# Designs tried in a protein design chat: miniprotein binders against Ferredoxin--NADP reductase. Part 9

Target 1, 346 residues: Ferredoxin--NADP reductase, of Oenococcus oeni (q04hb6)
Amino acid sequence: MDNEIFDIAIIGAGPAGLFAQFYAGLRELKTALIEATPRIGGQITALYPEKTILDVAGFLGISGRDLVNELKLQTDLVDSKTFLNSEVTNLKKIASHFEIEINHHASFLAKSVIIASGNGSFSPRKIDVPGSSEAEQSGMLTYLLPGLSEVADKDFAVVGGGNTAVDYAVELIDHDCHVSLIHRRDNFRAMESSVTKLKNSRRTNFLTPMKITGLSPKKEKLEIELQSVPDGAVKRVSVDRLIGGFGFTASSRTINQWEEFPEQFNQGFLTNEAQMTSIAGIFAIGDASIYPGKSDLIATAFGEAPTAINQAVNYFDPDRGGPQHSTSLNKKEVFKHDRIKSRYNS

## First folded at step 2 (miniprotein)

Design d6 (from T3 with R60W E64L K67E E79T R81F E83Y)
Fold by ESMFold2-Fast, scan of step 2:
Structure d6 (fold): chain B 346 residues (1-346), chain A 93 residues (1-93)
Amino acid sequence: as target 1 above (346 residues)
Amino acid sequence: SEVTIRVRIEKDGKTIEIEFTVKSLEEFKELLEKILELIKKENPKRVEIEIRAESPELAWKLALIAERIFEEAGFTEITVFQYGNTVIVRAEK
């Protein structure tokens, strides 16, 4: 790595970082993808590899694991350098370049930086009612989907009104579970197609508008106490497991103090429409970024990545111009693609 | 956009509830500073903030800020519940 200067250092090998690396490769840029953990895929690999993702364009439905595999195949089409087990411990500006310090490797120099580190570490948002601690300790209350290979014909309750709860319920019915969906309102703030699928399924029971007021682990089942929101009427149901679908918070993340640390709002790096942070030459994409009107979707990160790459080029080499027409790259990519697919299928 | 914030503080067997309406991020931050001062003065064992916004994303963003305020105030047990456009942040010592 002596005297090697990258055009762009990309921090974080989640879906945003992987796609940024691929797109940069199509532009023949020299990039380093730097990942603190031993695996690519970020939170997808860590938290929901088996989840079926419906809102990534171009796929009818794809598991988290398969999405990460497809992103890796794309990066394999281009010249890409990925450094795993490499935590960025400091970011400094030296003349016209950035110095990226990493714990176990030589420092990298780059003309620009893209932060794609996601949310950092996460904690599930938890139910706090009488009996919730005992239910969680017994394994009858969880906040992540269980392994889906052994859940057929089991009874689940899912509580929550957002995408997390609705996505959990869809995965469970797709694996032959029965789901009681609990929410304090009659409407859900989630993808309409997923809600429609649940409404059309005989495996889904809607317990709305209701709130959980107590949990009691019994010998083989969890008893859930519910109150009707309009009138306070009490109902009890028994399930094999309750899953809290309230989403996640990044509050437990390790605090890294970089000498060049861009302005944050609500724990995300604030950007403009060019994905540029408060520090010229540093960009942020995916869940690491925040701006008015941002949607926290993988698909949004895929749109942000090319914008950040192209704007980084405009920053360090304004005379280079825009990206080459895609057909000028196709023959080289097709030949490399065919070789990679041959290996994959062997 | 208009955001409704309800703060519930439990102290010595009494429950205090205060409702606020904010229309900007600046007003929200100013409100949080006042809430932090109230928490420091009253030293309650339990505090709850209910945020009702026009979108789940906005409610979530505001809840993360509230969670940070509770951490800075010394609360060790913080739980967050999201119900569509409503988020409840509960903090206990």
Scores: ipSAE 0.000, ipTM 0.111, lowest interface PAE 22.0, mean pLDDT 78

Design e1 (from T3 with R6Y R8V E48W E50I R90Y)
Fold by ESMFold2-Fast, scan of step 2:
Structure e1 (fold): chain B 346 residues (1-346), chain A 93 residues (1-93)
Amino acid sequence: as target 1 above (346 residues)
Amino acid sequence: SEVTIYVVIEKDGKTIEIEFTVKSLEEFKELLEKILELIKKENPKRVWIIIRAESPELARKLAEIAKRIFEEAGFTEIEVRQEGNTVIVYAEK
């Protein structure tokens, strides 16, 4: 890549990577964001762009798509480069820099690296009953929410008992759909407030405890055959679409061997409180990172990103210092005290 | 029937990680043979195989197969740890 030298290379354009790119830009660092796929947003864009996210501070409720858009608007305010369709196929340390190989052919140098690649690829767990393959081929059975601008006054069935199914049902009723919620038990393993919202809605019909025994695409609707779990009684319902909400499983992948590949534990890169991995100058944030007490939230990744960026600066340019704050002079003075110095060396 | 397998190999301060999904016991055995070939080629100090299955019983059965293969490959320190549907087989030379 034209022998450019970056201060920071960020691997992965999910929420963690996007916010890291923005914060690095605010610190006036020359930054590259590298994404293997053709689009930003990571799992949010791929799996649940229409889902309302409730646990990101500063937003009353925001769709996955809108959250990614807001993060993109922030990154557009800073001078940084984004490389899409760019897989990091090797990472090598050369003197005081890292050489980053892209797609087995291109390379450039960075003074530090932030791994923000998430947990890898996931696929939806699928229903397996007579007619399910035909229903999926026709588009009448899906495992992701459709575009919400196209769904008003349509009849949906959602099958599943966990957060995925309940979240899908909530989004659909919030967009004026009628939802038949199918589950083999009367209890849902999902956020209590969401289940209560569905119970209080006239747009929700609970088909519990029932299981799906067959699917048949008809002229303009999908016919679902249901069987009551307690007594085996058969019932048929017709809907515009069926959405499977059974969650996701990890897909097969090969993680390319990097010459500088940090230590992992439970599929995450092990870090300390500075977000630094086992290799000096390489950091990890978001779902790619693991440390004692970590919470797997987007909000957590937003806190990790500034920490990693500031610690990367300390690694490659310790004399630059931190961001200017009203207390920065007090902090410098405190660190000159003999007792405080002894405490930090202990 | 679907099983996710993570293999972590450590040698000279670097880590190689491989993730697979297998759908049958036959596929699982074929995968373990390939992993054993990689272990013989790389001669690592430590290896972890993490097995995530749909049931604790299946995970336990698959872990016993993996343990036996490591014993035959000459690993002297082998530890098996199970937490629900996840089993970790650790081997050290």
Scores: ipSAE 0.000, ipTM 0.101, lowest interface PAE 22.8, mean pLDDT 78

Design e2 (from T3 with R6I R8Y E48V E50F I88W R90T)
Fold by ESMFold2-Fast, scan of step 2:
Structure e2 (fold): chain B 346 residues (1-346), chain A 93 residues (1-93)
Amino acid sequence: as target 1 above (346 residues)
Amino acid sequence: SEVTIIVYIEKDGKTIEIEFTVKSLEEFKELLEKILELIKKENPKRVVIFIRAESPELARKLAEIAKRIFEEAGFTEIEVRQEGNTVWVTAEK
């Protein structure tokens, strides 16, 4: 009868959820990884697949896309199950189990739940000036980085003063693009090392303090009308593409309607040190979670995932004990991957 | 009327079991299409769908719908077995 339900339902296939499923697989737990969108990777895939990530331990710089690919390779080493295009529309508690409703119709049972849905769906904050709608429709105004394989020597403008804009500009110059960085102030509210890199690059032109007052698509280029903030002087520049880097707005529509809805603070679910929410048997990890002293990093989510998995086991099967000893793992699929095998022949 | 559907997916010597409840033929068809997408992704050798309806006639009707959807998806060996209000649809490649 243990074969008839899941041990853990993991909601959200971002980096936190992917690593939670991998670790659960190492413990031989039956898990369902449930993702509302058609693709894994969460925010990384949706918002910054081309961004170079510097603060994930074990990698000397890695793109968002490559990080998601590495996480998928780990889940492929274990017996894992992922359900895409599957939105959790309700969560109910029935005796000792949870009933997870998918897309308002279907339901299944799990002994525990881990919420790894991040901050929900994201939409870019958009430019609102004359010509902006036409520029976006033509593809000359976007809010995400383009595919970076064929952009060398192209001329980009990036507008914004925060980490999003600065990170976009850094990726573009690292791929041999020329970048005009537009901002209303001379100072950026972004990582100091990234701003310093842009200032030291001959590929970066700072158009500060200036604001965009109009956009006009031409045959081959986008014409940007700029106005100097201090004196109102007007300047025009032509670029291949403008990228809006104003950040993103989160949507929390579906989760708030769950019958079992854990307590939140500032868009995150409150957890204790065991990653358990206000509802026993429901856990939260990654950007979905909040607790005193939390660092909002991918690396932090990777530590939270094993904690949540192990505490979920303590919740539904306290007699099962702790994680398997390393010698027991010799028979697992993890030792069949070519990269792991090559470590043992020097 | 409520229909209970349990899907068994066999992969790498393990069986994944998922239970669904649907209340209409439209919900049933939507569920089958989603199960089909799941099966296409995982490419299992064998899938069994267990259906429990309120009557033998309804169970038979739902089994025929499931059989047609699996046939259209390229499954070559589809068996339907009924016992009263319950029916099993087994699809193999």
Scores: ipSAE 0.000, ipTM 0.074, lowest interface PAE 26.6, mean pLDDT 78

Design e3 (from T3 with R6V R8F E17T E48I E50Y R52E R90L)
Fold by ESMFold2-Fast, scan of step 2:
Structure e3 (fold): chain B 346 residues (1-346), chain A 93 residues (1-93)
Amino acid sequence: as target 1 above (346 residues)
Amino acid sequence: SEVTIVVFIEKDGKTITIEFTVKSLEEFKELLEKILELIKKENPKRVIIYIEAESPELARKLAEIAKRIFEEAGFTEIEVRQEGNTVIVLAEK
């Protein structure tokens, strides 16, 4: 990481960050996209994947999940690096560059920074037991709900005692899944009506009071080792996926600890019309940004992203010149890519 | 006219960052001697030198000088990367 200089570091892989990454790639900039969570898409993926979005130009109506998938397909066409499970824990200015610290230990340099972390980037509170890292790497342990259109009659385990876990379990049974709800206590600190709904459902199995003591991925299933709290008896269950429902830590508190912390107003970073914050070379776009007359729409963020990228280039390389008009860009080799071919030519 | 040099020294899980600005090759050579002394004193596992010069030719020349300093300090794995006026020299034991 320290051995590389990026032209642009983008913080947050929501829609704004993904489009900024794609546009930076079209300009042939060496780009790092840094996301605190294990998945791209930000709050859309976490909270509203099935929501129909009507106010993004070019789509008659598109689900949040499908919009994120389309943005990912665009980013896959360009040469850029994506770092998941990577929280920016410090930002420091060194001469004409920025030093970016990730997870309190790793750092690299970038010529400019684009803050695209929404109303606050969120890191999931994670399970720490033998096998949890392997389970997460295999995709069998996640901290976000899966796409709900194809999960009917699948077996999920959800672990946690708060609203996050209970809400995940409710959503899963409403989509015809079977849910084993694991918690170390017999009581839940969640909305009583939701807990009652789970208790009255034949699709819910309560594994309480129990603790997870180990995880083992087994090709098609995840094996979960559970220990009874009162007597220490061990039980094993097999599920399609385990979802950790311990909630999220807002990384806006971490941003407040950065050595280079731009000025804020009403929880957003103040920007000028160039999307530049109070600190030269640091830009903000999407819900992370605020300026007079701003509209809080995904479509607005898509316009802000190219502005921020082009102004970042003007900041660190003023002699580079601008991009060609979008309809005259000669990226003919991109059209030979398998993903574009499969989409339009059977 | 100005060359910016940033040195990253990794030791015991911590990174020490040192920034310099030099205006001549003579100043650059004096700075390299001080960096070499610091490397020998701290005995780090990994060192990164970032150089931002006013031309690609000057950047390449400075990178070669930095590479030789790392070789003299006992580093066996040395990588040099250049992008226009900027150069990174990475050295590991």
Scores: ipSAE 0.000, ipTM 0.228, lowest interface PAE 17.5, mean pLDDT 79

Design e4 (from T3 with R6W E19T E50V R52Y T86E I88Y)
Fold by ESMFold2-Fast, scan of step 2:
Structure e4 (fold): chain B 346 residues (1-346), chain A 93 residues (1-93)
Amino acid sequence: as target 1 above (346 residues)
Amino acid sequence: SEVTIWVRIEKDGKTIEITFTVKSLEEFKELLEKILELIKKENPKRVEIVIYAESPELARKLAEIAKRIFEEAGFTEIEVRQEGNEVYVRAEK
C-alpha cells in the first residue's frame, strides 16, 4: 500500500516477471510483482498451458503449465509479494520514486519499475449466439484445451479459422479425439502443414463454410446448430465439448495512459543494453521489450531479467555494487527446499 | 482502407510518441504536413516513423513521400526498411 516502499515494482507475472522477482529476492531486494489477471503465468497460462515448450534451456520439453509451476516454486523460496487482480493504471514520478496506481487508486511507491507485461492482458474472443452463456456455464463450451491425458475417443468441435483453432484440432487428433472443425470460410489462416495434417486425418471432419447459430446443452452432450454460409441450410451436431478457437484480445490501452509512458516501437518498449527504457528508472524485459538483435524467446527474457534487476540497483543505489558470486550467497531458506536440501546437506 | 502511422521524435532528452490511423491517401498527406510542421518547430535530432499500409506497393509509395519530407526538413541520414505492408523510416541529422 501507500505506506510501503518497494525497491522494484515488476509489472506482469509472466515468465519474465516471475524470474525477475526470484532473482531480485536472491539479491535481498524488496519487490512487488503486479498482475492484472487472477493468475500468474501471463500469456502462457492464458494461451497455451498444455502446449509443450521446446526452447527453454534446462528442460527437454515442458508444458506451459509446468513451466509456470516451476517458476512459482522459485519465487516461493524468496521473500516476495505478488498482487493479483491488480492492473497498473498509472505510473507517476514523484521526486526520486515512482507512484504505482492500481485499479485507479494510488497504491504504493517504488524506487524503480520493470515492465514485464508481455503483450498485455488477454481474454478469449467469445462466441455470442443463443445458448452460449449456458453452454459456457455448464463447461461444455470452453476456450482452452482440456487436460489431454483423458480425452481419447471423445468428440470435440473446434470453431475458428486461425492458428489457435487449427493448433487445438491438431493436438486433439494427436490424442485420439474426433474433431469437427467449424469455420465460416473454406480457407484457414494458419500454418499450411497443420491444415494439411488435419485434412489427411480420418479423425477430422470439416464443417466449412458454416457458422454457429445456436448452442443447446443437453444432459451429456452439447447440441450445436450450424448454418451453411452459401445456402443457409441448417445442420445440427452433437459433441462432448465445443472449444472456441478465435484467439485472444490483448489490451494495452491502460498502459498507454500512464503519465510516465516509455517510448515504444512495434508494440515493444525500446531499451538499451541495460534493459533501460527512455525513462530513467523504468526498465523493460521479455516480450514487452525491443532492441536491435532481440529474440522473442522465453530463454532470452530469463537473461534480460537479471540484467534489468542489477541495472535498477545501479540506478537507485549505485554504491551497493554488483551481485555476489552464486556460491557465496549462502541463503539458508533456498537450501531448505526438499529438491535442494539433500544436495547441500549430505 | 486504413494506414496506421507511428511517429517518434527525440529532442533535449525528451521523446514525443504518437500513433495515427488514417483512412485515405488524402488524410495521409494532411498528416504528413502536420508532422513536417512539428519537425520544423521542434528541430529534433532523430525521427522515426512506422507505416502500416493495405499493400506492399502502397507502403513503398508512402515511404518515398515520408523520405522526401525528412529531406525537406534537413535530415541527411535516412534509412528505409520495408517488410510486407510495414515500412520503417528513420532519419538523423
Scores: ipSAE 0.000, ipTM 0.099, lowest interface PAE 22.3, mean pLDDT 77

Design e5 (from T3 with R6T R8W E17Y R46E E48F R90I)
Fold by ESMFold2-Fast, scan of step 2:
Structure e5 (fold): chain B 346 residues (1-346), chain A 93 residues (1-93)
Amino acid sequence: as target 1 above (346 residues)
Amino acid sequence: SEVTITVWIEKDGKTIYIEFTVKSLEEFKELLEKILELIKKENPKEVFIEIRAESPELARKLAEIAKRIFEEAGFTEIEVRQEGNTVIVIAEK
């Protein structure tokens, strides 16, 4: 519950929201970053914290976890308010402001809103066979990659036919693991170059077309029962761990209840080139937004964030003007950060 | 009736997750027609549907109908499961 009026309420603390908060701070705007989950990072933290990201400008390969950490370090340089475990359950327009309801209680007023909630909350699609609950409880069945520092020469099984499973298998062989890739069909609905890499690797064993019919945790290994899809022939394999790669489900139940709910197309909020939705004063960026020609990249979201911030200012304070340079940040605070200070040590 | 539709866009296609609650067979048929039009429009690789019914008996009837309709819609890999009042449909092309 905050009695202050914010310039901008930013909904969602994924990469887009984090960078928007940082950029708004450089413009000395009063912003609230509101996140439904107990953690920042959005889809990256939930789905692929260990994955190496190649298409974010300025980094020659960076893990999802490290990217989120770098974004947090940037937001720590500015005066910002972040609210975790805070679901936006309603938006109302009251005169020249928006009332933001959090967890079913009216909490904030803001002059504008930026939706950066991505595709909502995510949970893995789970295996349901005899023994699956026991396997998951023992840690032998998981739905995310383990820490990759200590897995060399371990035996993994990955089950699934889409990008999630194939990407997991690629990361594991790149860390010197042996991978049995299980799928109910002989073809995969994943990036062709990744599938080719797995087919050319001596560390990959294809168990296709097969389905899992049972799991049995043993003292040292997990025993997996497989059945051939065409004829039902049974095969058993033993692995250190099974990783389910069936993908994830997202939920957007709450957002449909907002009194100010912008127009959507393909579950994204339609925007113009100013990142403004169908409702004046409400903007959308990152995976929450859609417009003709949009590229679904983290790098695209980083470009959308400053645009939305600057256009929000034009909406609620047109006399303020645009940014000329990033001199509003106190240089003393910037140089107090050890990494920046060391680079300018003479 | 409350319907939640989530579209996951991947490099090779889309996965659609649909969740809704129904109180009757008539309500289910009306919603299913709209859902099938969405599936035709979006052309997803995978569809995951979770249906909550008012009773296990209604859920059983919905499960039988759902499998037949998705077969008619051109899906080649269809799984239908019932857990009490809940029906889960997974369809792939």
Scores: ipSAE 0.000, ipTM 0.182, lowest interface PAE 19.3, mean pLDDT 79

Design e6 (from T3 with R6F R8T R46D E48Y E50L R81E R90W)
Fold by ESMFold2-Fast, scan of step 2:
Structure e6 (fold): chain B 346 residues (1-346), chain A 93 residues (1-93)
Amino acid sequence: as target 1 above (346 residues)
Amino acid sequence: SEVTIFVTIEKDGKTIEIEFTVKSLEEFKELLEKILELIKKENPKDVYILIRAESPELARKLAEIAKRIFEEAGFTEIEVEQEGNTVIVWAEK
């Protein structure tokens, strides 16, 4: 539980947050990007990865998935940390720093905060059955994917019928896990190609149509009690871990009252022209922000991100000065990256 | 007392999110009636409501009212989770 000190903490890995992370990296700031869900791209990745986006400058029609991929390639060029499966549950001011609480347990310090969470922060939808609290406390029930480096040949159950559950199951079988996919219906509200991949895999066992009626942590395994939806027949299975894939709820920021909670107007954080909220050192960009004349576009968020980052630097390190000219940035090691060079040779 | 209600409706991969603030129990009941009309119009598969009240006692009362409204709308699977002043109600047909 070593506290790390960051220059900037960015909350939300949607398009606004990803671009803010990239720009902060170009300024050589120690940056944390904090995302409640297991994937970057937020709602784009979860709800409309195949939707064609027409109003992002520089792209002649791009799918949501491809836009997120392009933003990821930019962030990969800079030295920054991304924390997935990490919900910001509290924000406190301690002297000249902000303490950021993650998942009610982990915390770290940042000199400034950029809120880029879209229309709210996201928290997992939880299961409520006998034994669920004990299972969660033991670590055998989670709502986010575990670290995938040490999970090969383990038995997982995933419960849910949407993209979240299906994406979890796909990721687990791609890391050599065995997955029991539990859903109350025989059909899934998820990307057809992902469902087909799971159906064609020998690593996937479909437990449908079934509901979870109880959970019992044992010494090394979690026992799951299932009830068949059509006839009520009871079945039990044992797994290493259960992952709840019911998706995430976008919560109003007024409901998740951080100790340092900036003033809102009409469901957004009110900002000035510097993207600064009512609390010094806390900024908001993208759909999380509101100001007179704002346009709710991804393109607008891309302009807001550099403004917020540069003003955050003025807040915590006024002697550092403004950003370097674009010609100076061309000398940074990042521009020696093979992917950029390969694009010049096309 | 002030009550904030956040409603999430999921249908065909789309999420519809609505936030309301009411000042009285009468306004809360009227708002739930409007939510019921929205449910009838959109015919969603799943509905999620988050209620924030000024006390745990009020939160419990509001959760019971919300559960009854969803039962009237034809939802058979209704779950309620409460933590302090916050209540989460989700319903599925």
Scores: ipSAE 0.000, ipTM 0.167, lowest interface PAE 17.2, mean pLDDT 77

Design e7 (from T3 with T4Y R6L R8E E50W R52V I88F R90E)
Fold by ESMFold2-Fast, scan of step 2:
Structure e7 (fold): chain B 346 residues (1-346), chain A 93 residues (1-93)
Amino acid sequence: as target 1 above (346 residues)
Amino acid sequence: SEVYILVEIEKDGKTIEIEFTVKSLEEFKELLEKILELIKKENPKRVEIWIVAESPELARKLAEIAKRIFEEAGFTEIEVRQEGNTVFVEAEK
């Protein structure tokens, strides 16, 4: 990290954290968004990126992935720093600031902290074979479905034996892709109707029982080395993309090891209606927070975020005053965005 | 022994979906502990768990454990349905 002092550190890049980052930017606050995983979106990205969400105001129906993309477009309008692969391993109070330790090795200071870490961290289970890191960096190995509008007639491999892999394969063939389904056993631990659909499709090739032993990105394709489990025979296939469908692992959290650990009730951080925790200067929003009458909806978290940000400002700069009538963003920067531009100057 | 688990939690009009694959009874118990913590925090009206195991016997055993967790969380209407290696447990308050 650096020797810069932030006004606000936001822990967790789920919907609550992303909107808090955006709103803090509108208030011209120096903001750090800190996320333990390599991706923004929290539980949405980890657990249901393709699920249609119906209970977020302003959208008739939106996929989890598209909602996260919309939130990112908002945060791109403001000057703020996002730190991925960054676990907050300690939180300590030093005089008028908080020291935030990242990955046991780095630290920085913030005047206030917003906990937006949700109900726990889930990350995709990853393949570990020669070439897997290079394949992931090139975008040829992913653990979530791609955007489905441009995948027709492309060749995918999906590896995994559970519902994640089977459901990925079903979605891909429903979008006119060809799918090689790789699994170390001939049996799938998935809904029988989905497996039957794949078996009856001419778009599905079953590579079972086989395991992946190597990955090699080439110019336009990913070469996958496979080994037959029964007899050790080696086979190579080339695909446009490999998708790992091993499901998700719950990450152990170190939050209870923090020197400044706010009081909890029913596994959430207890707050009042101002989103204030038991520790002055530390706030909690979204699924990480609990208070009387709380509704655990994305829409509720969106209301909690500006409340917490404004109360954090009252904590570290009580003379600053409340929210501005006008956004602090430069009008020309806002109008550079294609969708805002189409509304006002076509 | 590979076990696939899908948990759906419904509260205040939102459905939270959690998908896991565990490879041991120890991992399953750790997962159930985390699910119980989530249930206690959210206090949902309805929870569903889908379990797909390597055998019908294992699936039945895991469903029994899940049913006990729901009972401890205060659910009074618990239904268990099994189809081969797949079991789902549905609990309502």
Scores: ipSAE 0.000, ipTM 0.202, lowest interface PAE 16.5, mean pLDDT 78

